# VHH binders against o26223, part 310

Target 1, 191 residues: o26223
Amino acid sequence: MKLLWTSQHIKVTVHIDGKVSKMDVLEAIKTRRSIRKYQDREVPEELIDKILDAAMCGPSAVDERPWHFIVVRNREMLEKIPEVHPYGAMVKDAPVAIIVCCDSSLEKIPGFWVQDCSIASQNILLAAHSLGLGAVWTGVYPLEDRVEGIRRLFSIPEHVIPFSVIPLGYPAENPGTRDLFDPDRIHLEKW
Below, E stands for the ipSAE of ESMFold2; O stands for the ipSAE of OpenDDE; V2 stands for 0.75 times the mean of E and O plus 0.25 times the DockQ between their complexes.

## First folded at step 21 (VHH)

Design Z6 (framework vhh_7nfr_2; at its last look DockQ between E and O 0.50; V2 from the best seeds 0.00; counts 0 for: pae E 5.6 > 2, grease 24.9 > 24.2)
Fold by OpenDDE, look of step 21:
Structure Z6 (fold): chain B 191 residues (1-191), chain A 124 residues (1-124)
Amino acid sequence: as target 1 above (191 residues)
Amino acid sequence: QVQLQESGGGLVQPGGSLRLSCAASGFTFSRYDMSWVRQAPGEGREWVSYITYGGKDTWYADSVKGRFTIARDNVKNTLYLLMDSLKSDDTAVYYCARDAFDLYSEWGSPFDYWGQGTQVTVSS
């Protein structure tokens, strides 16, 4: 039985008239896809600011907010990221990337920084999508080669841990939507 | 052109050892994570072992943990799999694969290139 994935093309009508149509939160979550192809088009600074604002709105353990963000637009640096990140090939084609980092000196409860930075990273993805941009989460932590590679490349201090690299741009692909709902993963009252 | 060529397979008795090699060419080997994958007769492909591009991190399937060791020589563009304490259940074709697994991928194969494989047979 060939499960014909009917790619329902959800036409995200990006209205050209500069009014970023406010995407519903559930719509943003459900329709978001990893985007790895980008247009040859610059991303305005205003959009990056909005994305970073969203990145900082998530909860964190005991409000530790350990996250830092490196915004990378330099073409040479973007082209170097794939050298230390095997799955970061698309970064060289993106007009901008955000590196999410943890300042370990801000950590109050050990280990929760991973959750904190994950929340920040997901908010970046959702915000980007809602603004008509495409993005993808490329993992850095906890792989030591990637962590050290990114640290060296961007001169990140030892107490700061690079967590993820997120390239951003106007999408040049439309992967469609998928249904990830699995009722078998839901347990009522007990396992 | 990307090429991966496995070697070192053969017939071995239970408890024996083998060393597999994978010669890589046509790409910058030192920039890619690599994996070994095996396929037993009538079975699906099984992820066996993983190594990061710099060799600092390794992963093993539970079935081979403590017995197999993955390694690489980035100067020689070669991936290795040291197999000790071999069992009959280890009988399979072993493939070298260039890792394309995006940890946050929504679809697709975790590997983009494969070798032709090398046969490993463990039998008394």
Scores: ipSAE 0.338, ipTM 0.717, lowest interface PAE 1.1, mean pLDDT 89
Fold by ESMFold2, look of step 21:
Structure Z6 (fold): chain B 191 residues (1-191), chain A 124 residues (1-124)
Amino acid sequence: as target 1 above (191 residues)
Amino acid sequence: QVQLQESGGGLVQPGGSLRLSCAASGFTFSRYDMSWVRQAPGEGREWVSYITYGGKDTWYADSVKGRFTIARDNVKNTLYLLMDSLKSDDTAVYYCARDAFDLYSEWGSPFDYWGQGTQVTVSS
């Protein structure tokens, strides 16, 4: 006699302001693309709140949760980001950007904050996508020039480390889906 | 109009040194990351080294690590490659290149502008 394990796949329906979110998690992961062109359309505060809630749902090393988020909507500030980030030109055209930061005073295990903030950043991208928005992760850490430039521009204290800048908005482009699966990266039982 | 002009190449013996320069004009040099790329005879282009716009972060291909140093002078709008302990397989045309895309995006780091190149020849 053999006992078989059975799994169930349950979609969770969330009722927010009468709306129902239907995007499957695997679909969101597979179809999310970096979006660098945005409609001239404001992103409601409600959607930013949902995105930041999702950002904070990620696991962190020993539950340290070292992340902080700066929400930037001011046009003058968004236009200055390319001055300290060579490849952040699309940020000037975004209705909003989120700066993911680490408060080093919250670290419980040194150096794991990079993984923690990476998880939060990816959750921002997926949540934005599921809400009909487009976003892109622009790198800040570990590039010292960018870290210092963003810290100076937003008056970020020395113990706080800017990790990423994520512009987002309703997409004005559709780069399509990529098939990135590579079976040669999969090793069974051992390397 | 973006212009990149390399200089400082030449003929050297193995173990010798050279300093390459790249004069930049037509853009705000201090706002762009830069690379050196080389092309040996009959081969494709090989990335050599990279430096961030402020000069604080540098990277090197394994083939040149410890022997080459990338530097920049944002006052003179000039990129440098200091080449030491040169070997015969360093013989190539060396190009100054401007990076176009963020390293932490879904795109690689393709270059949008190139110089004319300067020849480095290492002969025993």
Scores: ipSAE 0.121, ipTM 0.583, lowest interface PAE 5.6, mean pLDDT 87
ESMFold2 (binder alone), look of step 21: mean pLDDT 81; pTM 0.816

Design Z7 (framework vhh_7nfr_2; at its last look DockQ between E and O 0.47; V2 from the best seeds 0.00; counts 0 for: pae E 4.7 > 2, grease 25.1 > 24.2)
Fold by OpenDDE, look of step 21:
Structure Z7 (fold): chain B 191 residues (1-191), chain A 124 residues (1-124)
Amino acid sequence: as target 1 above (191 residues)
Amino acid sequence: QVQLQESGGGLVQPGGSLRLSCAASGFTFSRYDMSWVRQAPGEGREWVSYITYGGKDTWYADSVKGRFTIARDNVKNTLYLLMDSLKSDDTAVYYCARDAFDLYSEYGSPFDYWGQGTQVTVSS
């Protein structure tokens, strides 16, 4: 029995009239997909600002907020990222990328910075989607080659750890929706 | 054209050792993570080992941990798998694969190119 995945076309109606139709939070979460193809179109700075604002709204351990963000628009730099990030091929085609970093000097409780930066990264993805953009999370930490590669490429100091690279752009693909709900992963009261 | 060619397989007794090689061409080998994958008769493909493009990080399946060593020579465009203390359960076709695993991929294979494989048979 070939389960025909009926790709329900989520019509992201980007209303042309500049009013970004606000999707609700559950819709954003459920309909978000990794986007690796982008239009030849620039992303306005205003949208990046909104995304970065969202990135900083997540919780962090004891409110340590260890995250920093590098916004990359330079074409030469975007084209170099795939050289140190094997799964970052799409970055060269994106008009902009955000590198999420941790300043270890801001860490209050050891190890929680990974959770903090993950929350920030996910908020970037959700915010981008809600604004009609496509994005993908490419992992940097904890792979040493990638961490060192990105650090060297962007002259990141030793106490700052690059965590993820997130290319963004107007989507040139529509992967459809997925149902990821698994009741077997839910345990009531005990394992 | 991307090409991966495995070699070094053969028949070996339990407790023996083999060294597999994978010759890579048609792409910048030093920019890609690489993996070994094996398939035993009647079984699915099993991820065996992983190495980052610079060779600084390695991963091993629990079934081979402590016995196998993955390595690479980026000057020679070659991936290696050193297999020690071989067991009958290690009998499989071993494939070299270019890693396309996006850790946050939502679909598709973690590998984009494969070799033809090399047969490893462990038998008394």
Scores: ipSAE 0.392, ipTM 0.745, lowest interface PAE 1.1, mean pLDDT 89
Fold by ESMFold2, look of step 21:
Structure Z7 (fold): chain B 191 residues (1-191), chain A 124 residues (1-124)
Amino acid sequence: as target 1 above (191 residues)
Amino acid sequence: QVQLQESGGGLVQPGGSLRLSCAASGFTFSRYDMSWVRQAPGEGREWVSYITYGGKDTWYADSVKGRFTIARDNVKNTLYLLMDSLKSDDTAVYYCARDAFDLYSEYGSPFDYWGQGTQVTVSS
């Protein structure tokens, strides 16, 4: 049933198809920006589950899937991250952060875990964006100071390598779209 | 209040050595990554070297790799650049800079505070 407006003052409602709008994958890739300011609003556990599911959908070298994820919501812990990560100041203002790690005992060929965890990290950024969240990838590996600091803070064992810290939340900024396409980077058939 | 003061520049012959220092004050030096940047006459600024806040990680531009060494003393709040095997192409004003670089930032290498610079001249 639809209620339509008449010339008399009556209540009017319009019903829209029950499906939620979805972001096209190319739009998500083009419009994702690093977000460092967040609303004072919690991120539901369900959204984190969806983001981590997306993270684990990435390909990995020989299907080694070396990744582990630490979900950090505790305010005290989030506030300590800047002490061991000089450019992680925004993390203390985020409602949640995800630490992407490599378990070296799962590594099947040396050194490819970096690509594997990079894929997972980028999938986190895109999935967060598609769900209306903002995120930023803050670098940990290969900086020894940052790796040791994060490992110590979160009691990460020596065979597990923290790769990235990704704070996320509902965005409180909009940096806008960038036009970064550069045709001079494209080479046909050869260099 | 943030202050960076370079020293140790001068005139040196090709193949010579020089040690630059940068005294830092007005901030917690040991919490910030640092860089050296240089600018030759009529040219843009060129990044030279980078060191993390704890000193464990260093990087160098290809033009200086193997010849220059960056170091820091977090007790004395001082950044250093040891320059060996100097060439005429190394002639520039050298700046100490507080580095805002994040590995996966969508920014370039933004530096939020700079020193006044120290002149290095390599000539026979």
Scores: ipSAE 0.188, ipTM 0.617, lowest interface PAE 4.7, mean pLDDT 86
ESMFold2 (binder alone), look of step 21: mean pLDDT 81; pTM 0.819

Design Z8 (framework vhh_7nfr_2; at its last look DockQ between E and O 0.67; V2 from the best seeds 0.00; counts 0 for: pae E 4.7 > 2, grease 25.2 > 24.2)
Fold by ESMFold2, look of step 21:
Structure Z8 (fold): chain B 191 residues (1-191), chain A 124 residues (1-124)
Amino acid sequence: as target 1 above (191 residues)
Amino acid sequence: QVQLQESGGGLVQPGGSLRLSCAASGFTFSRYDMSWVRQAPGEGREWVSYITYGGKDTWYADSVKGRFTIARDNVKNTLYLLMDSLKSDDTAVYYCARDAFDLYSEFGSPFDYWGQGTQVTVSS
C-alpha cells in the first residue's frame, strides 16, 4: 500500500460581529493599544482558546515552556483583583482576564522564565487585538506585594509565580495610533 | 477629594538629615503605590523613589540610592522619605505623588494626584 504524506495549511477564520477578521501581523503590532474600557459583552470561549493557542506559540528558553494560564470569568473573583493589584481597577469591568504564570518546576535554565512569560503575555495582547478585542498587560512580577496578593487570591502554589494579569473584552475606547519609531535607537555594525 | 499634604522640609546643613511626611486622605491609601518626586529651581521634575501599596517593594533614583529611604505606614495613611547625607544638589521642592498607571504605562503622566510640596534647602 502506498502512503502519501501531505500537509494542509489550515486557515482558521474567526467571525467578529458577523464578519471575517483578518489582520496583518505588522498592522497588529503597530496598532495595538492598551485598552482599559470594555463593552458589556461576553467574550466567546472560542476566542479565548485562540488567544491562548497564540500565547503558547512563542519561543521559550531551551523550549522549557514554563507558562500556565488562569482564565477568570467569575464576576466575584474579577471584582477582588483590585484589592491586591492597585492598577487592576479595569479588571472589574472586563468580562474575562487571563493570568500568566510561571511553573518554576518547568524551568530548565533558571531565570529565563521572565522572558518566556513576557513573550506569552505580548502574544496574548496581539492575538486579542487581531480578534477585535482590547486588552492591557497589568504588571505583577517582580513586585512582591502583587505576586503574593494574586497568589493568595487564586490559590496559586508557592512554586508557581503569577507574572501578569491581562483583562480583555470588546473595546469601549479608541486611543488612536502612535508613531514611536526612533532612528536614534538604531546602530549599524557597532554602537 | 484626594488630598496629599507634605511636611518636614526646611533648611539643613550639608551632611544633615530630614524626614519628610505625606499625610493622605480621601482615598484608600493602602491600595495605591506612591512616589516621591522633586523639582529644583528652573529644572524639570525628577523622580526620587517609589514604594508599592504594601510597602514590600522600593526603588530609588541613582542620585539618592543609599542616602534616602522611602517608607509608608498604612495604619496612619502616611508616606515618608528619610533623607540622610544631604547634599546641596538635593535642594528642591519635594512632592508626594499617587501613581496613576501601572509600570507599563504607554502615554500620559504616571501620577494623578500631587501634594503641594515641601521645600528642602541644603545650604553650605
Scores: ipSAE 0.171, ipTM 0.602, lowest interface PAE 4.7, mean pLDDT 87
Fold by OpenDDE, look of step 21:
Structure Z8 (fold): chain B 191 residues (1-191), chain A 124 residues (1-124)
Amino acid sequence: as target 1 above (191 residues)
Amino acid sequence: QVQLQESGGGLVQPGGSLRLSCAASGFTFSRYDMSWVRQAPGEGREWVSYITYGGKDTWYADSVKGRFTIARDNVKNTLYLLMDSLKSDDTAVYYCARDAFDLYSEFGSPFDYWGQGTQVTVSS
């Protein structure tokens, strides 16, 4: 019995008429996938602005909002990122990447900046997906070689910590959807 | 073509030491994280140790922590595993693997290339 994996083609109907059909938040979360292949197509600045707006809408510890964002479109710089980020090979093929950083001088409670920047990074992924783009979270922190590599490459000051590199583009792949629900990870009232 | 070739395996008594080497070619070795993975008879593959491309960060499985040391020479394109205080449970084929681990990968294997492996046998 050949289990025909019917790849339900989630038709992201990008309506051509400029109205980005808004997917609901649960749909965005459930259907989002890491995208590592991109079309040879530029991402409009307007979309990047929307993504960055979303990135800044998440909560942060005591409202510290320690995040900064480097938007990278320069082809030479995109091509250099894989040299200091072994898992960043796809970055060279993306039309744009966002580097999420923490300004440690803005941190109010020690250690929570990781959560803050994670929330920002996830919002970038969700926003990108909802806008018809593909993206992937490539981890930088806490690996020292990657942190130092990105810092050096982009002349990031010592008090600023690069956290993640997120390439973005129109997707050239469709990995499909997956079910990650695990009831064994749910505990009622006690462990 | 990417090539990884392990060496240095052999028979050793409990409490003994071995040094494994992995010669890398066909890619820019200094740009890739590397790992050692082992497989004992009848067992699945076990992640043993990890090192970043610059060698600044290392990771060890709990089973080998304090006994094994991972290192690399980017000039020689060589990965090393220093194994001290060897135990019978360390008996396995040891593989050098190029790390393709996306910490946020949705895909199964964190490695894209493997060597042929080198046999390590710990026995009295």
Scores: ipSAE 0.415, ipTM 0.757, lowest interface PAE 1.0, mean pLDDT 89
ESMFold2 (binder alone), look of step 21: mean pLDDT 81; pTM 0.815

Design Z9 (framework vhh_7nfr_2; at its last look DockQ between E and O 0.69; V2 from the best seeds 0.00; counts 0 for: pae E 3.2 > 2)
Fold by ESMFold2, look of step 21:
Structure Z9 (fold): chain B 191 residues (1-191), chain A 124 residues (1-124)
Amino acid sequence: as target 1 above (191 residues)
Amino acid sequence: QVQLQESGGGLVQPGGSLRLSCAASGFTFSRYDMSWVRQAPGEGREWVSYITYGGKDTWYADSVKGRFTIARDNVKNTLYLLMDSLKSDDTAVYYCARDAFDLYSEDSSPFDYWGQGTQVTVSS
């Protein structure tokens, strides 16, 4: 959602790309945790742009790319989200949230948008983590109360489906790493 | 202060029915998802059923599907569990819990407030 109009913006973008490749991808995947407590610190627009760029890098069914993103920074709007999304209580404490949506008019294969938006949502989490931010994926779809509540709050049209709400910010907690590997889930050659 | 108070438990014969109620106070009930959770003697707590704040979405544990119905009355600030076709395996203390069902939760138990519980005993 950037508008590049000066050479200073271009220089910052190039410099940031070199610095944001610090964390190994496997490390990012293994160490990412849901973060629900944030510092009272703004997240620069440049980082949000990088996160959304990463979100759009995911594969999608027949390249349909059905996703849209609403970036929410307004304090009053963030404070209203818990009224229609009970698990999103931490959103009122976040400096910013991203709402991942599906525009059903962009679907080429009906029903695969859930996979598409899930991929975008996970990429948001990983990109935020790699940039030193914490985030959590709070579920909206397929719960009808949550879908309708978020749609109403943000004036989302009927053909657009809110999928997830992802608050993010600089973390104020460190829950540590989990060891979740389970060899019994691995099958060689057949079940 | 949040308060949840269950009632309606008792002794019933197999195949019988009960209606559990949970009176909620100290918070805006209509803004919170709710669950029923039960604990059989010597066992851990088992999630039973879930309902979203507006009542549009309900989910049930496999062990109770088709026999139990969760409902809520947001005017009376009351959560219900309608239990039909009761079995001996349903014997437990039943708790009303304020729930934030996170579809992608990595952490244990989302419940932040619990009631005192009501005993249901199914005995021949």
Scores: ipSAE 0.344, ipTM 0.720, lowest interface PAE 3.2, mean pLDDT 87
Fold by OpenDDE, look of step 21:
Structure Z9 (fold): chain B 191 residues (1-191), chain A 124 residues (1-124)
Amino acid sequence: as target 1 above (191 residues)
Amino acid sequence: QVQLQESGGGLVQPGGSLRLSCAASGFTFSRYDMSWVRQAPGEGREWVSYITYGGKDTWYADSVKGRFTIARDNVKNTLYLLMDSLKSDDTAVYYCARDAFDLYSEDSSPFDYWGQGTQVTVSS
């Protein structure tokens, strides 16, 4: 009995007619995938604004909101990112990238900025997906070579820490969906 | 074409030392993180050590921590693994691997290129 894995093509029907079909939040979370191939198509500024708005809607420790965002569209700069980020090869093919940073001067409780910037980064990914874009989280912090490389490329001051680089674009791949649910990771009342 | 070639393996007594080398060609070596991976007979592949492209950060498996040292020479396009205080459990084929591990990837393989490997045998 050949179990025909029917690849249910979740047809993300991007309705071309200006009505951004509202993706359910659970659907967005479950169907989101890292996208590393992009169409030769520009991302409208309006979509980037929506993504950045979403990035700033997450919680932060004692509401410190330490995040800053560098929006990069310059082709030369996008092409330089792979030089200091080994896993950033796809950035050169993206029409835009967002660099998530922490201003350490805004940190109220030490160490929580990593959580804050992670929340912001995840919101970027989810928002992008809900808008019909593909994105991938490429880690920068805490690897010193990457942190220093990105800092140097974008003239980021010493008190500001680059955290992640997120290229975005219209997807040119469909990696499908996966089930990551693991009941062995769930403990009731005690370990 | 990307090429990785390991060398320096051999037979050594317990407590001995070896130095492995990996010669890289066909790509800009200084732009890639690199790793050593080993495979013992009948066992799966084990991640041994990691180094960033600039050499500022290193990682070691608990099994080799304090005994092994990963290093690189970006001018010579060479990755190194210094192995001290070798144990019988270190017996394996050692592979040099170009790191493709996207820390937030859903992909299964953290490496995109491998060498042919070099045999390390620790025996009395």
Scores: ipSAE 0.356, ipTM 0.729, lowest interface PAE 1.1, mean pLDDT 90
ESMFold2 (binder alone), look of step 21: mean pLDDT 79; pTM 0.793

## First folded at step 22 (VHH; framework vhh_7nfr_2)

Design AB1 (at its last look DockQ between E and O 0.80; V2 from the best seeds 0.00; counts 0 for: pae E 2.4 > 2)
Fold by ESMFold2, look of step 22:
Structure AB1 (fold): chain B 191 residues (1-191), chain A 124 residues (1-124)
Amino acid sequence: as target 1 above (191 residues)
Amino acid sequence: QVQLQESGGGLVQPGGSLRLSCAASGFTFSRYDMSWVRQAPGEGREWVSWISYGGKDTYYADSVKGRFTIARDNVKNTLYLLMDSLKSDDTAVYYCARDAFDLYGEFDSPFDYWGQGTQVTVSS
């Protein structure tokens, strides 16, 4: 990976297979949408590696880094996810999905792993978007039926907690950008 | 063809009880989370309760906690709402709804199918 230092405003470009990404961070955050329709096109392994590298760059409580990731490409496994996840129907049509998990044996302070895995999950969404992919965060934790179903399907041990399922691929839809800024949510000094 | 049919509504006195049922057809009921939603006269729809597809997870609006119980029978493809200690503020049309919400998925509508509703009237 080749980093280019272009100014004091620090806009980093990254070389992946001769491709240069120039998406600004604020642009990525503002334009990312949940994508549920994908092209029948493989996602190269090196892009998944970059996405997971980004996922692991997030801060974690007392640097505990409790996350583990299951990368699912097998068609038969992807097709079974809707049997245990009522809103995972798009996963069967995705070329790949990432399951974000917490390994509770890595926790250093109880209960903060949810924030840690949420940060990793959002980083996956942003990194995928910056690489020209679409993704959606489908919720698993804290719903017992979904946690049990995903754990059973992927043989996840009892001390590991599946948190989210994130299907991704090259997008086959464009839902557009939403303007959700609400100044009434901003409080200066006090409530 | 998804169909949801509510029943069990009626007139009841304050402090009374009712049991609502919702018969589901045209889809695999046991694969979907379900909700009860109500609409009081002249008001918008208010979410009442939710149950996960396997029945292990339930949530309730604060207005009904401790008084209402949601349940499902995945063999009979039926959703239930057991209502105890009814009060006048519970007067509404009650709808069975199939959830479409995937927690974080930016979905425009939380429900994709609705029943016709059943009237519950709490009056002395």
Scores: ipSAE 0.449, ipTM 0.788, lowest interface PAE 2.4, mean pLDDT 88
Fold by OpenDDE, look of step 22:
Structure AB1 (fold): chain B 191 residues (1-191), chain A 124 residues (1-124)
Amino acid sequence: as target 1 above (191 residues)
Amino acid sequence: QVQLQESGGGLVQPGGSLRLSCAASGFTFSRYDMSWVRQAPGEGREWVSWISYGGKDTYYADSVKGRFTIARDNVKNTLYLLMDSLKSDDTAVYYCARDAFDLYGEFDSPFDYWGQGTQVTVSS
C-alpha cells in the first residue's frame, strides 16, 4: 500500500514497508509546511532515528552541540503538553513529539545555543518532511511560562532549557506551498 | 461564543494615564496569549503589547515600551493595559485580541478574536 501525499509540486510516496522516496534538499525546504493535523498512524522508530540523526548534523557554535532531544510517545504526556503550551493543541493528536533542549553546561560560548537549537529544530522539520511526515515548530524558549511548563512536565533539570516542541506524524492536511521569495530583501554588496 | 470587551478608554491630557480592561468570556482565558492592538485614524492596526497565558512573559512595541504595562488576571478573565505618560500619538482605538497561533505559525493573522475596541484620545 502506497500512501501518496501530493502537494501542488511534490509527490511524496510513502511505502508501508518504510521505504520513502527521497526528496532533494531544496525541494524539502521550499515545500515544507507546518502540519498540525495527523493521521491515526504510528511513526516508525526508524524514521524518528533518521530525523534525530538529521537534527544532530547541523552546525553549532564552536561545535558545542548543546542539544538534547526528548522523544515523547506516551499519550498521557502528549495530552498534557497543551496545558503548558497554549498553541500546542495539535501535539495531543500527534503520535510522537520531539522536545529540543539545550544543555547549558555544554555551551562553550554563551547565547549561541539558540541558533544551535534552531538549526536542530529546522533540520527536524525538513527531515520529517522529506520522509513524508508532517511537523510543526512550536516555540518554547524564550517564553518563561512555556519553558517552565515543559520543564516541570518532563522533569527537565535547571541547567537544561527546553527550546521547542515538535509534534510529528503522517500528515492529514495539505496546506499547499507558498512562494516566499522576495527580491526586495536581497541587497547587493551593500544595503 | 468567544467574547472580548474592552473598557477604560477616554479623553486624557498628554502625560496622563489610563487603564484599559478587557473582559474575556467564552473560552479558557488562562490558556491563551493575549495582545493589545491599536488603530489610529487613517492608519493600520498596530500591535502594542503581548502577554503570555501565564502572565510571565510580556512584550511591547517600541513606541510604548517603558510607558505601557500589560497585565492579566486569569481568575477574573481580564486583560489590562496600563498606559502612562500618554502622548497624542497614542490616540487610537485599542483592541483586545486573542492570539490564535503560535509564534512559528504560517498564518495570515496572528489573532482570531477581537473586541469592539475602546477609544483612547490624548489631547490637550
Scores: ipSAE 0.428, ipTM 0.763, lowest interface PAE 1.1, mean pLDDT 90
ESMFold2 (binder alone), look of step 22: mean pLDDT 81; pTM 0.820

